VHH binders against WD repeat-containing protein 86 (WDR86). Designs and how they scored, part 27

Target 1, 376 residues: WD repeat-containing protein 86 (WDR86), of Homo sapiens (Human) (q86ti4)
Amino acid sequence: MGGGGSALRVCADHRGGINWLSLSPDGQRLLTGSEDGTARLWSTADGQCCALLQGHESYVTFCQLEDEAAFTCSADCTIRRWDVLTGQCLQVYRGHTSIVNRILVANNQLFSSSYDRTARVWSVDKGQMSREFRGHRNCVLTLAYSAPWDLPSTPCAEEAAAGGLLVTGSTDGTAKVWQVASGCCHQTLRGHTGAVLCLVLDTPGHTAFTGSTDATIRAWDILSGEQLRVFREHRGSVICLELVNRLVYSGSADRTVKCWLADTGECVRTFTAHRRNVSALKYHAGTLFTGSGDACARAFDAQSGELRRVFRGHTFIINCIQVHGQVLYTASHDGALRLWDVRGLRGAPRPPPPMRSLSRLFSNKVGCAAAPLQPA
Key: E = the ipSAE of ESMFold2; O = the ipSAE of OpenDDE; V2 = 0.75 times the mean of E and O plus 0.25 times the DockQ between their complexes.

## First folded at step 13 (VHH; framework vhh_surovatamig_d1)

Design z4 (from x1 with Q53E; at its last look DockQ between E and O 0.56; V2 from the best seeds 0.58)
Fold by ESMFold2, look of step 14:
Structure z4 (fold): chain B 376 residues (1-376), chain A 122 residues (1-122)
Amino acid sequence: as target 1 above (376 residues)
Amino acid sequence: EVQLVESGGGLVQPGGSLRLSCAASGFTFSDYWMSWVRQAPGKGLEWVATISEDGSETDYVDSVKGRFTISRDNAKKSLYLQMNSLRAEDTAVYYCAREPEYYFGWDNFDKRGQGTLVTVSS
């Protein structure tokens, strides 16, 4: 095969596993969050660490990089906002009482999910909680947001459109749809018999796709709460999802990726090269990239399913991948960030995902370390 | 409360053998894949070996194939690593790790012991 053990760059400054990575919208900077309790900013031009973001008192679970600000969340129960030029902490968001496992910055709002069984929305500028979304019976693992302009204005959905909708997934086996303006739970999406690990939205169709430890993916109308479809061919937890136009890609603990027609539920392709769980996936320009617990990333031709390249070099689980331009970025529990040249991969290009979907920012899963008080 | 306790580490000469043990409690041991993961001084974490819940599948990093054997005893709630033909490069803290429930990143190495040191030196 055409896989090599060499990367364009190996960035090894962290002194613990890297849990997440985020690229800035302009592609000039990378943000990594680590088990060492720090985050780091990196230049994509030369791969050099240009800032150490120090202040969290426990491991950094997740991060999101914007053009002018970096956001991190942590097992220390806080979220932090950082100036990307100076590395100075600008704001600490306090209130959660357990691990903050995911965040989302959208529509000038900061959303968070936590093991304290809540999700929250915060004023980015004021640092204060605007709403608490309480009702899950266990850890809130994952989030997605549908902005008000993506929702219908008809009388049947008026309250759902006010302030947009937040969708949360939980270890209690449900997803919930919340009206952000009021804080009220609009829908509870019941059907999974295990934790909801991952969640993507097809915002124009008002459809949520949820992946679960019960080995299924489910599609839901977030306005009505109706379960639209169940995708049942996986034989292990569905860890990650990506929506590409009318296709759903899923990565699983069963060591496969599957591609499904979103509208019919038909599984149209299975990708089988992995030796362990598939923890990350990203579609880019006709190529499907994966990250696996076997410490390898891979590139497949999305249309044919042919394995094109194996990216070897990491020594432990790949937690997160991103693709921008001609570069694949991989972040691993071995503490390294690796950059790989992906020019020249052959395959039929696929259209990019719908432009309004926020699911591409949260296609990965969120876990729960807290013991359940009751079965979900 | 998940607990994993490693034992059996120590000082050994090159070419020697050691057997590591891991005692598990606080979860249904037979429901989970188990792994050994090591960290050499100043280095990142390296996966060493993995075994399925019933013991029928095993896998090893290339550098230890043929020298190390992972095994488990589900009745005793124990995981083992038999290490033969030890080399200086095998010097590391060895961790017993349970398969994560959710695979969300930071939890991929969360359910682990405190480690046992293996030193291979003349």
Scores: ipSAE 0.752, ipTM 0.906, lowest interface PAE 1.1, mean pLDDT 87
Fold by OpenDDE, look of step 13:
Structure z4 (fold): chain B 376 residues (1-376), chain A 122 residues (1-122)
Amino acid sequence: as target 1 above (376 residues)
Amino acid sequence: EVQLVESGGGLVQPGGSLRLSCAASGFTFSDYWMSWVRQAPGKGLEWVATISEDGSETDYVDSVKGRFTISRDNAKKSLYLQMNSLRAEDTAVYYCAREPEYYFGWDNFDKRGQGTLVTVSS
């Protein structure tokens, strides 16, 4: 009965539910966005709040923490850039006409998705919208970006590669691939019969994986627009995806997490233990961490599928999970950020399977019996 | 428009009982899981209980297990919470909430009523 370890720290300074948690690239800071209309910067060393980011006029839907700046988006239809040291608002990005759902920062560009049925790209420094991606028939929920240098240098792809590719998922049941430089829709990925809730990119493979309310995951070639595979085993909405070492992990409303071979679409493992939907997942060092509507986080051995630990303490849904070092960070709609010690979860490295000594195969010394040259 | 209207709250003594009701309209009630959530003064939102579409499955927060019972009447589009052996710590605004088809950040439990106040005091 793995002792439900007490949280190392409880950070309950938000006055509303936490919607998202972002970890800095160096792992030294956390950013939370909340229903209270604020974001908070935290130190991972001690769990103290370093800064209160106040300025949004409505709830913060999503946030991303970079090395030099924090980014938040909100139901007030704006995105804000913040100084991570002072907590001051540096820039307000205005242009969306509905809830901004997600943001992504890459290559000094800010990408955003919105319920206004558009995605947008902004110059981080100038605060100006550089492109609007219009074509979805409903809300744009999720987005992912592939940089130009990650795309194959095919001559036709060179122009297409200028600025990279943006992939968006929508409640209209489609994903779209956009050329960032031109703003043109390159491909419309059609096949889902429900909303596309989540997506991840396999950049080297030029493959997008989409999860949907239709309970399926689909793999797509983002260049050709071809559907490569359909993953059909979940019994509820696929809410979150993670791609790790050619494995796709999916969290679902059916209360399970599944592990799939990215290349074949075979489900190799199902993780069962949650009593409610799986709302978040994070793979870290052989352990799969999950968050749920049951207000618990769980740690599974990723290889065996065994439940290793349950983290109890939240009183409402865990919306986001991050892991850095030996600490698990959970953010909940109860308004709390919790820090957990995850030491000891590493199963003893199974000794490498004994190298079957391949020695035996080579001994077929075909003795070429030199036929004795009969003397003439 | 989705509407949820809670009723049945009030003042009750410790050890007492109360039955909350929620009237649902504007959606196919029988297609959704339903929940009760509560917010105590100065505290965050807390999940209390959930019931499946057909009522075959129920779940409770540990603090209310054995004391509270969630039920539903799909014909009446109504959700109920029977609360027995009430304690001071049960004091909160109770909300009837429609479970979303999926939980995705800020849209969690976006459909809830105005709530009904339950006060447990001697």
Scores: ipSAE 0.456, ipTM 0.788, lowest interface PAE 1.4, mean pLDDT 89
ESMFold2, look of step 13: ipSAE 0.747; ipTM 0.904
ESMFold2 (binder alone), look of step 13: mean pLDDT 83; pTM 0.839
ESMFold2 (binder alone), look of step 14: mean pLDDT 83; pTM 0.837
OpenDDE, look of step 14: ipSAE 0.411; ipTM 0.769

Design z5 (from x1 with D62E K65E; at its last look DockQ between E and O 0.73; V2 from the best seeds 0.00; counts 0 for: pae O 2.3 > 2)
Fold by ESMFold2, look of step 13:
Structure z5 (fold): chain B 376 residues (1-376), chain A 122 residues (1-122)
Amino acid sequence: as target 1 above (376 residues)
Amino acid sequence: EVQLVESGGGLVQPGGSLRLSCAASGFTFSDYWMSWVRQAPGKGLEWVATISQDGSETDYVESVEGRFTISRDNAKKSLYLQMNSLRAEDTAVYYCAREPEYYFGWDNFDKRGQGTLVTVSS
């Protein structure tokens, strides 16, 4: 619909910037983590705040919502698990000695990355660290997980691969692949000349894509450690990535999003309209949604590159976006969560012709359906 | 350690002017875009203005466009905001902010000063 800079709903309960937004697998709840040191649970049905999660002693850096539990991490060096029905803190995970930057719940395991130069895996129920992944020479910024059932099996490798592989990205310019069961570093992915900011896995092809402050994206075979491809056209840090079938979308400090053929490295489209860094992106049903430092979200036709809508209303950078059903969710450092009706936005469902097709894609989110792009 | 120190705030009548300054240290000032961000009492953060590394590009929130001018002096490692034709809605704490290095959500406002208060009142 036209004429609107107005959201369907503005949720302004937080007293500080919202750093991350997580949608539950069933789509019924949202979790926001904030600079105010709290997290909040929201109903997607009516946009009302259902719970206030208090306990962190510094800002909440990241969060992940499951159907029965919420997980938050913080600059207070802890991770917390919360009951989604009562809002009570069920577990505090202690051991990190600096900012916990990211977490991931997968395969009944809790993974974390920290500025203390380590990643860790924790027993969800017992609260104790199961393994420490030490070897990065600087902050561990991001992580992704490949489950054991997605890995090749051989009799000699099965013990070492039983817990799956964790991939971490660091300010030391490397990514590392860790065997979760042993804690050992399986591969170090060397090539970036700047911090590794973002990381996404194509698990059927055993391929990691990394984005960096060196303005490149690199593709790696996580089993062999081989650098497969370098994507060079951005003129600033690669902040975010999304993998959609055979296409890689990247958002950058150069104010653009680029679409690339994953197999060849050819840049097939550049999306321009942003006045600042592109901090978030999501592909949904032929539409590319972006969030930017200019406080606007945008929708583009993914096939043609044409700007379809600008979502105005936030007053500061959009840190995170999600799309579910016919609603775009935007979370901003202005402290607001906004919900936007995107019902009339339908882009082209057909991506550019492949030079070489990728295997099907999976979400690494715990509890997600095996849908290739997004859960339903 | 990155340090940003704002100054120049104060009480001013509607229609008046103020010039805000920000002294930067602990990083290569000329390598970063810089911004002013404000927070009115009881409200969320609002981006006000941004300036490129060499000052060749500037941008402003619509409500201040034509009234405020952002500038920088890379030799003095200083950022400025000239605020003219002030209105009551400009009352806020004004922060000097550096472009984040890593662009994580929590990191986007971590590199900022303590702020300087501007009050526009009759």
Scores: ipSAE 0.556, ipTM 0.828, lowest interface PAE 2.3, mean pLDDT 86
Fold by OpenDDE, look of step 13:
Structure z5 (fold): chain B 376 residues (1-376), chain A 122 residues (1-122)
Amino acid sequence: as target 1 above (376 residues)
Amino acid sequence: EVQLVESGGGLVQPGGSLRLSCAASGFTFSDYWMSWVRQAPGKGLEWVATISQDGSETDYVESVEGRFTISRDNAKKSLYLQMNSLRAEDTAVYYCAREPEYYFGWDNFDKRGQGTLVTVSS
């Protein structure tokens, strides 16, 4: 019964639930967004709050931390860029007419999804909206971006690849692929019978994986719009997805996490232990970390599926988890950020399967017995 | 419109008992998991108990286990929380909450009532 290790640190400075947690690319900082309308920057070294980001007029729904800037979006219909050193608001992006649900920063562009049924792309520096993606019939929840250089250079695709592709998921049951440069809808991915809650891209494979309230995961070719596979085994909404080494991990309202082969759609493992919905998951160094509505985080051996540790201490749903080095970060709607030591969770590296000595195959020296030349 | 109306809160002495009720309307009550959550003064939200659609499954936060009992009457569209052996630390506003079909970021327990205050004091 792996001792439910106490949190290394509890950061309870927020006055409302934490909705999202973002880790900086260098792993040195964390950004939290909260129901209290604020975001906070934290040092991963000591768990201290480095800055309070104040300015939103409503709750922060999502946040993303970059090296030089922090980004937050809010129910106040705005996105804000913040200086990570001073905590000052640098830019306010205005244009959405409803809750901004998610944001993504890539290639010096800011992408946003909103309940106003649109996605938008903004110039990070100028603060101006460059494109509006209009076509969804309901709220846009999730988004992912594929950069132009990640797309196959097909001559016809070159123009289409200009600016990259944005993939969006909506409560209208569809995902859409957008050409960022033109703002045109390239493909509408139809098949889900429920809201598309989450999506991940396999960029090299030009495949999108979508999770839905219809309890299915679907794989799509983002160029052709073809549905490639349907993953059918969950009994509840697929809430979160992660793609790691050609494996898809899915967290569901059915209280399970499943591991799937991306290429075949076969479920290879089911992780069971949560008492409520799985709201977050993160793969790290052979360990699968999960967060749940049961206010617990868990660590599983990703290969065996064995539960290794339960992290207890939160009093409400864990909305987001991050892992860096030997520390697990959990953010909860209880208003707390918790830091956990995850040392010792690495199962002993299974000795590499004994290299079957391929030596035996080569010994068939067919001795060509040279027939003795009979003397004439 | 989804409506949840809590009742039954009040002042009680330590060791006492109280029964909370929640009346649900505006949705098919039997299709949803239901929960009690609470918020103590100056603290964040705390999950207390959850019950499945048919009541066959229940779960509790450790601090109330063995003392609290969640139940439901689908015919009456009602949720209950029997609270026994009440302690000072149980003082909070208690909310009846409909469990979402999914938990996704900020969309957690968005359907809850106005709450009912439980005060445990000598």
Scores: ipSAE 0.296, ipTM 0.707, lowest interface PAE 2.3, mean pLDDT 88
ESMFold2 (binder alone), look of step 13: mean pLDDT 83; pTM 0.844

## First folded at step 14 (VHH; framework vhh_surovatamig_d1)

Design ctl (from x1 with Y102S Y103S F104S W106S; at its last look DockQ between E and O 0.38; V2 from the best seeds 0.00; counts 0 for: pae O 9.7 > 2)
Fold by OpenDDE, look of step 14:
Structure ctl (fold): chain B 376 residues (1-376), chain A 122 residues (1-122)
Amino acid sequence: as target 1 above (376 residues)
Amino acid sequence: EVQLVESGGGLVQPGGSLRLSCAASGFTFSDYWMSWVRQAPGKGLEWVATISQDGSETDYVDSVKGRFTISRDNAKKSLYLQMNSLRAEDTAVYYCAREPESSSGSDNFDKRGQGTLVTVSS
């Protein structure tokens, strides 16, 4: 009888649904973006709101929290950088002509995707757009960035990779790989028959995994543009992806999460218990956490697939989840951020992988039969 | 352009009834799951009800079960919410919302109207 543990804290200061939740790199702060046009900074220590970020003229679609700055993007077609201590707006990035859907900060660059069919890269400090990536035929939804140092040093890749590669997913059914330095489209990843909703890159960033409304996940070599694998078992849109080591976790509109071997495309596990779409997932220390349209978060044993706990309390879709330490953070369209104690959910320590006994390698003593020296 | 226009809101006494309507345009209405959501003063957005493309499937938030009925007329490109036994707690701006295309439906929304105000007060 897994006692639906009460939330440690309910933060209901937003006046609209929370669309996204970002955890600071140090795990000490959270940033929420909301339909109320505001973002809020929270302390993970006590769940207190540290700052209200006001300035957007429309709802905040996405946010990213860095150590020194917070970033928000909005339906008002702008991106904003905020001081994390004072809550003051430091910079407004203007240039998009439609809803900015996602942002990514990497290597002192700000990347953005928009319904205006473009992705853009901005200088964080200067606030100037450095490149515009044009080529998608419809809305750009998701993006990922591979840093230059993560890319294989192939002679052909060196010139192309000087600024890294941006990968974008679009409602046009394609993903595109862009050279950040030149702004040129390096590859168009064609194969999906629906919108690309989510995208993740492996480490070191050679393979892209895309999830689509066509209910498939596809793996791509981002340099060659070759489709490597198609993951075909979901029966609904693939909404979210997470790559953990050699495993891909996918959340779907079919109310399931699936775990796949990244290398083979084999589905090794299906997590069932959701009553609605899976909108968010997070792997942490042997536990898979999910958020759903059924307003519940769940904890699964990632290895066995068993449901360990259901977190009930939200009244609307959980849009984003984060885990830090022993606390699960759930952000919902009900306007609440909830904190949950996840102590005791630690999966049994994985038995150390059986030490493959190195002993078998030594036995092939190929007896060099010394050919007898025929006497002269 | 996709448009959702809500109507039917107003002032009603506790225990009273209202019928909300939403007129949809700019898309194939019958291809989408539709929902009602509401926002009470000072509160976040709350899901209220959803209906499948052909109306064969419906779902409700627990607080309105047995009192509210969601329906649709695909020919008229209209969504409805019959609200009976209204309570003070039902006071909110009600929005018509389109769910994204998916084979199994979605609890997320890609389009929402401007809303209609429902006030339940003695």
Scores: ipSAE 0.010, ipTM 0.345, lowest interface PAE 9.7, mean pLDDT 87
Fold by ESMFold2, look of step 14:
Structure ctl (fold): chain B 376 residues (1-376), chain A 122 residues (1-122)
Amino acid sequence: as target 1 above (376 residues)
Amino acid sequence: EVQLVESGGGLVQPGGSLRLSCAASGFTFSDYWMSWVRQAPGKGLEWVATISQDGSETDYVDSVKGRFTISRDNAKKSLYLQMNSLRAEDTAVYYCAREPESSSGSDNFDKRGQGTLVTVSS
């Protein structure tokens, strides 16, 4: 099996753990957000730090990088937009009353989720909150969005669906589907007996997949609210999910990754080698990359399940990974960003775009099974 | 409110022993995996050891295997680290940590205390 290798580059500029890293849509830049209260921009061409984004008054929880703007959120209860070229803060989004856990930029709108038990949508350009999504009884951890312009025009469609649908996951054990234009909760997805930690959308199929501390994954029709399938083989919290065509990959506190047929719920493969929680997943060109609490990243052949390489060097949990070209990027609570050469790790033809692009770009077809709670 | 209070650090000679303690309050201690992590001067955080809810599963970083023992007492809501055969490279601030319900983003590591300093030198 793989014996591990040395990193191509170790970037230790941050003075605290790295909580998240985000790749730009064009693949030319990388953004890291840190416990040190800063974010940093990096060039994927040479691995050099291009900008220091300073302004947050507490740790940066999450970040999203667009072509011309960087977005960060923080335990200081704010979100910030930054100019990618100059590193200057262009906008501060205020209103949340606790930690902002996740953000998503889509359709010139900024969505956020918070420990204050709300999600919100903001005008990117104006900096003003457009809607508050209130109804969760505990922290809102994760979110995904289905844009309005792909919604079908049908006689039974409500105008309240014209703004698209936001899906949120919460520590209250539910996911909720919101009509963005009205702020109304369209569906509550009940079934989990623990916190909803992760969420991915299959937009063409109008299906959400949720992973939970109850060790299950559940599939839901977001239009009707119907629970479609329960995936029960994990023995610990489901921490991360990735959807690749007809396959779901899940990383768990049970120290495994599992691959499932999305349509049937059958577990077709289990990847074992990890000594701690599997905290990060990335499918790239037939290779499944993982990051773990045992401070190692790993590459598996996705088809066969065989371990091809172990990436050793970090001293603590790997929070996030990205792959671009022939380089694996790993970000850790040890404060380092590491770059690894992955030449020679060949696999099947390139997969569909990363989950972030898929969930942001695809619209849902909206059924007429349920009336909105509030008109737009 | 969740609190984790570390104690038992101090100055010891190479080859010596120390026992670290962590008193937990404000949460159901027996529901969580617990860990020790450390930070050497001028370095980042390093995971040291982890123990399951009932103590049946433990794991250690390779550099401390056979020398350190993690344990817990759920009745006393306490976590322990027995450190034997101490070396200079074990010098660090040691933190008690609760494993998070979520491992994503900022919640991957739930550090609450000030830590306890262990110094190994002549």
Scores: ipSAE 0.018, ipTM 0.521, lowest interface PAE 7.8, mean pLDDT 83
ESMFold2 (binder alone), look of step 14: mean pLDDT 80; pTM 0.803

